# Designs tried in a protein design chat: VH-VL binders against GMP synthase [glutamine-hydrolyzing] subunit A (guaAA). Part 6

Target 1, 190 residues: GMP synthase [glutamine-hydrolyzing] subunit A (guaAA), of Methanobrevibacter smithii (a5uk20)
Amino acid sequence: MTILVINNKGQYNHRIQRSLQYLKIPTELVPNTLSIEEIEAKNPIGLILGGGPSIEGAGNSEEYIKHFDIPILGICLGHQLIAKAYGGQIDTSNTESYAKVEINIVNDENLFSGLAPKMEVWSSHKDEVKSIPDDFEILANSNLCDVESFKHTEKDVYGIQFHPEVHHTPKGSTIFENFYEICKKRCNND

## First folded at step 22 (VH-VL)

Design e12 (from z4 with heavy chain Y106H I108V)
Fold by ESMFold2, fold request of step 23:
Structure e12 (fold): chain C 190 residues (1-190), chain A 124 residues (1-124), chain B 106 residues (1-106)
Amino acid sequence: as target 1 above (190 residues)
Amino acid sequence: QVTLKESGPVLVKPTETLTLTCTVSGFSLSTSGVGVSWIRQPPGKALEWLAHIYWDDDKSYRTSLKSRLTISKDTSKNQVVLTMTNMDPVDTATYYCAHYYWIQKHGVDAFDIWGQGTLVTVSS
Amino acid sequence: QPVLTQPPSLSVSPGQTASITCSGEKLGDRYAYWYQQKPGQSPVLVMYQDDKRPSGIPERFSGSNSGNTATLTISGTQAMDEADYYCQAWDFHTAVFGGGTKLTVL
């Protein structure tokens, strides 16, 4: 019952894996260059797409998004990759910055269970999602970004622009635990 | 062979700033998965974790003491440094540094090797 | 912020089983770690990730963790096991120690 963390070369990919370890969630950090078959051979119950410096450096992540039917969570770059894979709009800021932000949770049924109505997060933004694809709904927004989180209306595919794995996001553990519960429920149904 | 050694012992006066150096050997502070913590123990009392630094320079601090603590490392000198401001007699304790290693699913994600400890006395 | 509660002391006769508990809300959803500290010495890790023994720790040491309670068990307790024992867990990014248990072997 392993969640694979896809290493998209950002600063925080190991911290995602470490966060899951501290939560006693089985995990493995893997290169974004693994083939679909290599990912399948590990029999994961979910994927987390880590952050990274660029969409161009995301390896096979788009292929994973399009191929796998297990739950997927995209963090920062991973959030943007999911939006792009489904036809959403990504805009690039000319300056990368980090900010502590309060987000407004507008749907708390799954990923944000127990976190409504608001949550303090650590957000980074150079590329951000400006428009959501047709088959997605917004889960959270902020005064900095209209799309802080989304989900696919039918699939367990989730995106978050902020970083739950860092200490600046004090309730980040709940995001990981909620995602693990989503993964476990899918396993019990399949 | 992994070893850690705290500087000191040290006598400080109330309100002064404590600086402790942990000198490490047998491993590199830049090795992926490595970390070092500082833990203290007042005489006759329990262990109290203070701060941690990872190889990638990520840091964490005991919440109640964060405003007083700074942890840093100098990989070329094999040193981890703890600074604690505004010392008070209640901060009198033995201070330990301890080794941590975990990467992927390997290692012990806790404090497997400890220094001998150093006594810090805060007295008027 | 989680608190790890241990009994302050425990007494056992040589050859008996000592069970040292560490209680915290939903502690079984986290890994527990155990340290032995003899008088005047630095702590020594004796159990990690609930039930794994470090190299050099006798097989009479074992661990479990479920619900709200982690337990360090020493079977066939010997006089040399007399020490303070601390549990530890990670509260996400920060470490937390229990208050310690003084094990006396009479």
Scores: ipSAE 0.788, ipTM 0.896, lowest interface PAE 1.0, mean pLDDT 91
Fold by ESMFold2, look of step 22:
Structure e12 (fold): chain C 190 residues (1-190), chain A 124 residues (1-124), chain B 106 residues (1-106)
Amino acid sequence: as target 1 above (190 residues)
Amino acid sequence: QVTLKESGPVLVKPTETLTLTCTVSGFSLSTSGVGVSWIRQPPGKALEWLAHIYWDDDKSYRTSLKSRLTISKDTSKNQVVLTMTNMDPVDTATYYCAHYYWIQKHGVDAFDIWGQGTLVTVSS
Amino acid sequence: QPVLTQPPSLSVSPGQTASITCSGEKLGDRYAYWYQQKPGQSPVLVMYQDDKRPSGIPERFSGSNSGNTATLTISGTQAMDEADYYCQAWDFHTAVFGGGTKLTVL
């Protein structure tokens, strides 16, 4: 019943795992270099793709997105990796950029359950998703970014441009709990 | 052996700023998974958590006191410092610092070793 | 600010079982931790992550946590177990302590 956190080498990956620990969500932080077989051997109920400095340094993350049918949540870089894997467009930058923003939640049925209509987040603007892929819908936007979150229309694949694991996102615990519920319901139905 | 020792003034006046220093030994403040909390206990009353600092300089504060608290560390001096502004007689308490360790699935993610505490009295 | 509620006191006879409760909404969805504090002393961790015993804590201490209630259980209670007991949980990034329970062994 473990959610694996894929360490894409950003500054906040250990905080994702710590956040899940404090929420009593079974979790393990693993390198992004594990093979598909090594991931399968851990029998995860979901994957969280952590943040990182670059798409090029994301190891096997795109392979995980394409291979696994369990719920996937991409955070910051992970959000961008999902968009790229499905044909979306990102705007790249050499400069790390973060802002505290209020996001507008336009769909609260899944990942954002209980959080509508707005929440305060710590959002990244280093590499922004400029266009969402086909078969995705926007879950949240802000004055600074039209795509703060998206979801695949048919699969349990979610992206967020903000960091729920940091104290600048005070309701971040609800995002992790909602994702865990998605994972548990999917596991129960399978 | 892991030890923590609190030091600072024992008597402060109302409205003054309290500065407390926790000197640690037997571990490094930079070790992944390490943290230090400050917890207080008014005489005859319950424990009250105040603030925490992690090895990576991440910090958290008790929400009701966040505007009055600052926590920091200096790894080269083995020190964690708590500053609390605008002291009031109700802030009279024993102040403790406590060790924390958790990384991956190792450690206890709790306050496993405490200092002896230091009594701070705010004059009425 | 989440509230963890403990009974203020509990009395047991030597050799009997003491059960100290800590109540909070959906507390079973979080880990519970327990500390023992004797007069004039610093707290000592006696239980972590619901039911795990730190090294040096006697086997007569055990823990459970489900629903809204965590329980620290001391079987074969001894005079040396007389102390104040505090529960603690994490409210995401912050820690919260219960109000404490004074255990008396008569």
Scores: ipSAE 0.753, ipTM 0.893, lowest interface PAE 1.4, mean pLDDT 91

Design e13 (from k7 with heavy chain Y106H I108V)
Fold by OpenDDE, look of step 22:
Structure e13 (fold): chain C 190 residues (1-190), chain A 124 residues (1-124), chain B 106 residues (1-106)
Amino acid sequence: as target 1 above (190 residues)
Amino acid sequence: QVTLKESGPVLVKPTETLTLTCTVSGFSLSTSGVGVSWIRQPPGKALEWLAHIYWDDDKSYRTSLKSRLTISKDTSKNQVVLTMTNMDPVDTATYYCAHYYWFQKHGVDAFDIWGQGTLVTVSS
Amino acid sequence: QPVLTQPPSLSVSPGQTASITCSGEKLGDRYAYWYQQKPGQSPVLVMYQDDKRPSGIPERFSGSNSGNTATLTISGTQAMDEADYYCQAWDFHTAVFGGGTKLTVL
């Protein structure tokens, strides 16, 4: 009944855990160096891949994405790692690295439930997903980034470029709540 | 022993800016999980949270007063500062700073230690 | 922005049980905290994360939280328990206090 937050060493990863705790969502922050078996032993109902400074420092995050068939939410670097894992394209952004951005929600089902049509978010755009992988769909975009969020068409695998865990994303808690609901629903169906 | 002490002017004129300092001892403002909040209480009225600052410089403000509030910290001095602009008699209250601690489900996730408070009167 | 609602006052006789409620939107999905404040004193934390007692708080104090209502229960109420009690919760990044309840011990 726990959502694991995979620490990719981003400055906000602890805030993800804090956010979930504030929402009474069972959670644990774990290093991205845990083995698949160690992750499995924790029997998570979902994974949140946190942000980080680089893909090279993401440890086993990509392996987690490929191995686990549970809901996954990637944030920033986590978002990009999902794209990478499924064959998408990541590249350096030409925009500012940190900014308040208004995103357009083009699909408000599940993760963005209750948040349409637009929301203010804190986004980091050092790197961004330039093209989504096959079998993915865009959930949100902005004037700065075409792929602010995407989802696998069949799996509960979500990516968001922005940071819901910071106060600059006022409705960020809803993202986590919605993801938790996705996790619980999946758990109940298994 | 953890202690907090509020300091600053006890009398402020309307439209002036209030600057309060919270001097902390017994803990470091840079310690992971540590936070400090400012909370005020008008005479005979309820507690009202104003602002919070975490060890990682994450800040939050009461929405209705956000435009008037600034919270900051000086780790070297172990001080947290609250600035509130355009003071009004309605802002007359006892102002408290309070210790907060959270880190991966450790500590007390609440305002577990309070300063004695300082009464700030806004009057012409 | 979220509002926590408390009864403004409550009276109990010594030895009786006092139950102070705090209601708010989604409070059942948030942790509740409780503070005791006596006249001329700073608030004192008496309950955190719904039902946990800080060190030094008597066992007669207990807490619960369900259905968007948190409750602070004082069993065997004593004269010294007379005070104002405030509930508090985090609205993600912001803290919110209730309006307070004045507990009188008759």
Scores: ipSAE 0.874, ipTM 0.933, lowest interface PAE 0.6, mean pLDDT 95
Fold by ESMFold2, fold request of step 23:
Structure e13 (fold): chain C 190 residues (1-190), chain A 124 residues (1-124), chain B 106 residues (1-106)
Amino acid sequence: as target 1 above (190 residues)
Amino acid sequence: QVTLKESGPVLVKPTETLTLTCTVSGFSLSTSGVGVSWIRQPPGKALEWLAHIYWDDDKSYRTSLKSRLTISKDTSKNQVVLTMTNMDPVDTATYYCAHYYWFQKHGVDAFDIWGQGTLVTVSS
Amino acid sequence: QPVLTQPPSLSVSPGQTASITCSGEKLGDRYAYWYQQKPGQSPVLVMYQDDKRPSGIPERFSGSNSGNTATLTISGTQAMDEADYYCQAWDFHTAVFGGGTKLTVL
C-alpha cells in the first residue's frame, strides 16, 4: 500500500517523502525515468509528482499522468504538469512568490477536507497555471494565484501550487492525510 | 564514533538570552539525511523537545516556544547553535543535543545518539 | 499538538514481564519511539518505528503500536532495566515526548 513520490529534481522532493514517513504513510521516492511497467511492478495506491526546475526535466511524468487511473497529486511543478497534460496553459506569474500566503478553499469535499475556509501555505514559484481544462474545477485560490489547487471532475487527479511538505505550511499534514484517504478509499472500492 | 557535546554548564539571569553550542564529531552536518535536535529536561521532570535542524538547513521548533527559539549550524566548525530568548527560572533544565539520520527510507528517524547534557540554571 | 500519556510508575519482580504504555489519540497512525534513561545519564534509544530494536538492545525488549496505544514490553525483566522510559512520536515536523514511566524492579 505504497504511495510513490516521483522525483522531478526539485529541492523539496526528499521532504515530501520525509513528510509521508512522519505520517506513517508507506512511501518510496523514485526517479522520474522509471517506465510505466516499473511503476506498475511496485503496485502503488497513488502517485505524488514532486517539484522541479522545469517541465523539460520531468522525465516520464506526463506519461504517468495519462496512463494511470490511481490517484495522482501534483505539487508545484507536478501541479503544472497535470494542467499541461490535460491541455491547460502555463505561463510566468505576474509576481514571483517566495512567501507565506493565505489561500481560500473553495471546495472542501476532498483534498481540503477539514481545512476550509482558509489555510496558510508556503508558495515558492515563478510559473503558474493560467487556465485549467474544462474537465477540472478549482479547489483553492489566493490573491497571488487564481489557481492554487484543482481537481479533475471525474478522476482522482489533484494539483496544488503550494508546498505542503515544508514547515511554513503548518497544516500540510492534513493535505497528505486526505490524499492517503483518497488512495485508500479507491483501493477498497476497487 | 558519533559524539555530540553541549557547551556549558551556564548560569543565566532572568530575561537574558541563552546560547548553547553543540559540537559534533564522527559525522558531517552536511551529510544528506543528518539532523540535530535540542531536547531539555527540567530537574525531576520529563523530556521536552525544543528544535531540530536538518542537513539541508530545514528547521522545526516546538510550537509553544517558537517565538523564543533559533537553531542554526556552522558546518565548517561542526557546530549546531541554539538560542533561547527571555529566560525564566522555569527554563532551568539539562539541555541535550541529539543526532538524527533518515534519508530515502534508510536510517533511524529519531534521536539515536545523545550528548551528555549541560545544566542551564536561571537564577531566581 | 498531541499529548502522549504514560503511567508515572510501574513495579515488576525480576523475571516478570513489564508492559509500559503510551497513549494518544490515533497514535497507531504514527510511529512510536522509546528511550531508556538511568539516573544521571542521557537517554538511550531502545525502540524505533514501533517495533524495531537498535543495535545492542537486548531481544527481551519489544514494541507494538495500534489504535491509541503504543506499548514497550520487556520480558524477563532484570535489575539493570530499572530506569525511566519515555515514548516519543512525530507530530508532523515536531517531536513530542510522553511524561515518562519509572520502572522499578524489586
Scores: ipSAE 0.760, ipTM 0.893, lowest interface PAE 1.3, mean pLDDT 92
Fold by OpenDDE, fold request of step 23:
Structure e13 (fold): chain C 190 residues (1-190), chain A 124 residues (1-124), chain B 106 residues (1-106)
Amino acid sequence: as target 1 above (190 residues)
Amino acid sequence: QVTLKESGPVLVKPTETLTLTCTVSGFSLSTSGVGVSWIRQPPGKALEWLAHIYWDDDKSYRTSLKSRLTISKDTSKNQVVLTMTNMDPVDTATYYCAHYYWFQKHGVDAFDIWGQGTLVTVSS
Amino acid sequence: QPVLTQPPSLSVSPGQTASITCSGEKLGDRYAYWYQQKPGQSPVLVMYQDDKRPSGIPERFSGSNSGNTATLTISGTQAMDEADYYCQAWDFHTAVFGGGTKLTVL
């Protein structure tokens, strides 16, 4: 009953694990270089893809996205990797720095349960998803980014551009809790 | 042996700023997983968490006091500093700093070692 | 903002079992920690992550946490166990303490 955090070498990846610990969610931080078999051997109920400096340094993250049929949450780079894996478009923004952003939650089902209509988040827009892939829907947007969050229409695959694991996202814990519920529900139904 | 020791003024006037220093030994403030918290206890009352600082300089504060609190660390000096502005007699308390450690499933993620505390009295 | 509620006091005779409760909304979904504080002394961690004992803490100390309540249990209570006990939990990035329980050993 463990959620694996895929370390994509972002500065906050360890904070994802720490956040889950504080929420009493079983978790393990693993490198993005693990093989599919190694990930499978851990029998995760969900994957969280952490942030990172570049797609090129994301190791096997895209392969994880394509291979595993369990709930997946991508954060920042992880969010972008999901878009990339499914044929979405990622481009560089003119803003590279992190900033406090108010996002508009347009779909508060599941991941954003209890968080609508708006929430303050810590987000970076150095890179962002410019267009969502087919079979995805937008869950949240902002004045800075049209795709702050998206979800696969059929799968429990979620992406968020912002970082729920930092204190600058006051309600970030709810995101993790909701994702954990998604993971548990899926596990119980399988 | 992990030790923490609080130092600073024992008497502060109302509206003044309190500056407390926690000097640590037996561990490094830069060690992954390490954190230090400040906790206070008014005489005869309960413990109250104030602020926390991690090895990666991540900080957190008690929401109700966030505007008054600043926590920082100097790794080279093995010191964690807490500043609290606009002190009031109600802020009279024993102030503790405490050790925290948790990293990749290692550690107790609690306050496992405490300083002896320093009594700060706010009075005109 | 979360509040952890403890009984203000509890009395037990030597050899009896003391159960100190800590109640909070969905506390069972968080790890509970317990601290012992004797007069004039700093708090001492006696239980972490619900039911784990730090080194040096006697086996007669145990912990549980479910629903909205965490419990610190002291079996075979001894005179030396007389102290204030505080529960604690993490509210994500912040820590919260209970109001404390004065345990008296008669």
Scores: ipSAE 0.911, ipTM 0.954, lowest interface PAE 0.5, mean pLDDT 96
Fold by ESMFold2, fold request of step 23:
Structure e13 (fold): chain C 190 residues (1-190), chain A 124 residues (1-124), chain B 106 residues (1-106)
Amino acid sequence: as target 1 above (190 residues)
Amino acid sequence: QVTLKESGPVLVKPTETLTLTCTVSGFSLSTSGVGVSWIRQPPGKALEWLAHIYWDDDKSYRTSLKSRLTISKDTSKNQVVLTMTNMDPVDTATYYCAHYYWFQKHGVDAFDIWGQGTLVTVSS
Amino acid sequence: QPVLTQPPSLSVSPGQTASITCSGEKLGDRYAYWYQQKPGQSPVLVMYQDDKRPSGIPERFSGSNSGNTATLTISGTQAMDEADYYCQAWDFHTAVFGGGTKLTVL
């Protein structure tokens, strides 16, 4: 019951995997250049798309988003890749910066279970989701960014602009545990 | 061949800042997955984890002591340094540094090699 | 921080099985680690990630972790096993030790 972390070359991808290890969530960090068949051969129960410097450097991540029907969580760049893959708009003119912000949780039924109404996060905004696709709903916003998190209305596809893997996000462990529960619910080998 | 050795003052006065140095050998502080923790043990009492530093300079601290602790490293000197401000007699303990290695899914994600420890007494 | 609770002492006769417990809320959802400390010595890792034994640790040491309790088990306990034993877990990014158990072998 492995969650694959897709390494999109950001500074925190190894910290995502380490965070999952400390939570006893089975995980493997893999290159974003693996083929669909190579990902399938690992029999993952979910994918986490890690952060990175650019959409152009995200390898096969868009292909994974479009092909797989297992739960997907996009973090930072991964969040932006999901929005783009489904027709959302990304503002690519921003420089990368980080801020400690308080996000407003507007839907706590899934990824944010137990976290409403507000959460302190470490948010990075090199590129930001400016608009979400039609088949998505906003889960969280902040004064810094209108789209801090979203979910596909029908699929278990989630995006977050903030970093749950760092200590500046005190309740980040709950995000990873909630995603793992979503993955396990989709799997019948519990 | 991996070794760690703690050094610093044996006596510290109340309110002073303690500086401890862990000198490492047999591994590099810059190796992906390497980390070093500081752990203390008051005489006759339990182990208490204080702080950790990773090869990529990520750090973590015991929550109750975070405002008093700073951990840093100098890879060129093979040293990890802990400072602890506002020392008090209850901080009298043997202070250990310990090796950690975990990268991706390889290694022991815990404290597999310890230094011999150094006793720090807070008095007068 | 979460608290890991251990019994302060345990006595066994040579050859008997010693079971040292470490209790914490939902500890089975985290890995547990165990350290042995003999008088005047630094701690030695004897179990990691619940049930993995480091090189040089005798096969009579084993571990388990389920629910709220991790257990270090020493089968065929010998006089040389007399020591303090500490459990440890990661509370996300921070480490936490138990209070320790003094194992006496009569």
Scores: ipSAE 0.772, ipTM 0.890, lowest interface PAE 1.1, mean pLDDT 91

Design e13 (from k7 with heavy chain Y106H I108V)
Fold by OpenDDE, fold request of step 23:
Structure e13 (fold): chain C 190 residues (1-190), chain A 124 residues (1-124), chain B 106 residues (1-106)
Amino acid sequence: as target 1 above (190 residues)
Amino acid sequence: QVTLKESGPVLVKPTETLTLTCTVSGFSLSTSGVGVSWIRQPPGKALEWLAHIYWDDDKSYRTSLKSRLTISKDTSKNQVVLTMTNMDPVDTATYYCAHYYWFQKHGVDAFDIWGQGTLVTVSS
Amino acid sequence: QPVLTQPPSLSVSPGQTASITCSGEKLGDRYAYWYQQKPGQSPVLVMYQDDKRPSGIPERFSGSNSGNTATLTISGTQAMDEADYYCQAWDFHTAVFGGGTKLTVL
């Protein structure tokens, strides 16, 4: 019953694992260079794709997104990788790379349960999802970014542009807890 | 051998700023997974966590005291510093610094080694 | 912000089992830690991550955590175990201590 955190070499990836530890969520931080078979061998109930400096350095992350049929949460670069994998559009924004942002939660089911209507988050906008892929829906937006969060309409695949693992996102723990619940429910239904 | 030692004034006047220093030995403040917390204990009262600083310079504070607290570290000096503004007699306590370690499932994820503590009295 | 509640005091005779409880909302969904503090001394970690003993801690110390309650159990309590015991948990990025329990060994 472990959630794997895919290390995309972002400065906060270790904090994702630390956050999950504080929440007593079984987790392991693994390199993004592991093969599909190596990931499968760990029998994860969910994947969290961490942030990183670039899509080019994301290793096999995109392959993980396409291959695994378990709950997936993408954070920052991970969020963008999900969009890329499913045919969305990513572009550079004209805003600051990092900022405190108040996001508007337009769908508070599952991942954002208990967090509506708004929450303060630490978000990056150097790169952002400009258009969501087909079969996705927006969960949250802000004045700075139209796509702060999205999910697949049929799958438990979620993306968030912001970083719940940092102190600047006061209610970030709820995001992780909600995702864990999604993972557990999926596991119980299979 | 890991050791921590608190130093600073033992007497502070009301409204003044308290500056405490924790000098560590036996480990580096830059080692992945390392952290140091400040914890205080009023005489005859319970332990109260104040602030924490990690090896990656991530910081956290007690919410009710956040506006008054600043934690920092100087890795080259093996020191962690806590400042607390606008001191009041109610802040009279023994102040401890404590070692923390957890990294990729290694470590106790708790305060496994404590300093001896330093009693700070706030009085006119 | 979360509150960890401990009984203020507990008395046991030598050889008896002492059970010190720590209650908090969803505490079972967090790791519990325990510290022993004797008069005039700094706290000593005696239990981490619910049920793990640091090196040097006697095996008569054990821990559990479920529901909303963590428990530190001392089997075959000895006179030297007389102390204040504090539970602790992480509230995501902040640490929280219980109010402490004074264990008296009669």
Scores: ipSAE 0.913, ipTM 0.956, lowest interface PAE 0.5, mean pLDDT 96
Fold by ESMFold2, look of step 22:
Structure e13 (fold): chain C 190 residues (1-190), chain A 124 residues (1-124), chain B 106 residues (1-106)
Amino acid sequence: as target 1 above (190 residues)
Amino acid sequence: QVTLKESGPVLVKPTETLTLTCTVSGFSLSTSGVGVSWIRQPPGKALEWLAHIYWDDDKSYRTSLKSRLTISKDTSKNQVVLTMTNMDPVDTATYYCAHYYWFQKHGVDAFDIWGQGTLVTVSS
Amino acid sequence: QPVLTQPPSLSVSPGQTASITCSGEKLGDRYAYWYQQKPGQSPVLVMYQDDKRPSGIPERFSGSNSGNTATLTISGTQAMDEADYYCQAWDFHTAVFGGGTKLTVL
């Protein structure tokens, strides 16, 4: 019942793993260079794609997104990678955001269960998702970014532009717990 | 061998600021997975966790004391520093620093090695 | 912060089993940790992640955690086990200790 955290080389990837440990969610932090076979051998119930400095440095993350049919959560860079993999558009922001922002939650029946209507989050990103793919819907927005979170309409694939793993996101634990519940439901149904 | 030693003992007056230094040995404060906590124990009373700092400078504080506490580290001196403002006689306690290590499933994600403790007395 | 509740004291005879409880809302959804403290000494970790024993801790110490309650169990209790015992858990990024249990071996 392990969630794999894909290390896309951002400063917070170890905090994602630590957050899951404190929530008693089985987890392993792995390089983004593992092959599809190596990921399969670990038999994960979900993937979390961590943050990082660039799309070009994301290793095999896009391949994981396209190959695996288990729940996937993309955080910051991982959110952007999911949008790209499904044909969305990414633009570089002129401003690197490193501040608290309030997001508006427009759908709370999944990843944001119990968090509507608004949530304070820590935003640390360089690029933003300009448009989402057709098979996705918006879960949250903010004054800073029109697409703070999205999900696939049919698959358990989720993106968030903010960091739930840091203390500046006080209710970040609920995001991780909700994602774990999604992973467990999927595992039990199969 | 991992060791920690608190500065002191110290006597402070009410309203003064307490500064405690934890000197560590046998590990680097910048080692991935390392952390140090401060925990206190008033005479005859229970342990009370105060603050924690990780190798990557992530920090956490006991909510009820957050406005009075600051934790920091100086990796070059192997020191973790706790500052507590506006001291009161009820803050009289033994103060401990404690080692933490957990990285990629290795180690113990709790306080496995403690300093000997230092008595902080706040005069009445 | 969440409150971890322990009985203030417990007495057992030598050779009996001591069971020290730690109660907290949904504590079984988190790892529990246990510390032993003898008079005049620093605490010593005796159990981590519910049921894992650190090196050097006797096999008579065991742990469990489910629902709202974690339990430290000492089988074949000895006079040297007389101490205060504290449970601890992580509340996301912060740590919380229980109030402690004084174990007396009569």
Scores: ipSAE 0.754, ipTM 0.880, lowest interface PAE 1.1, mean pLDDT 91

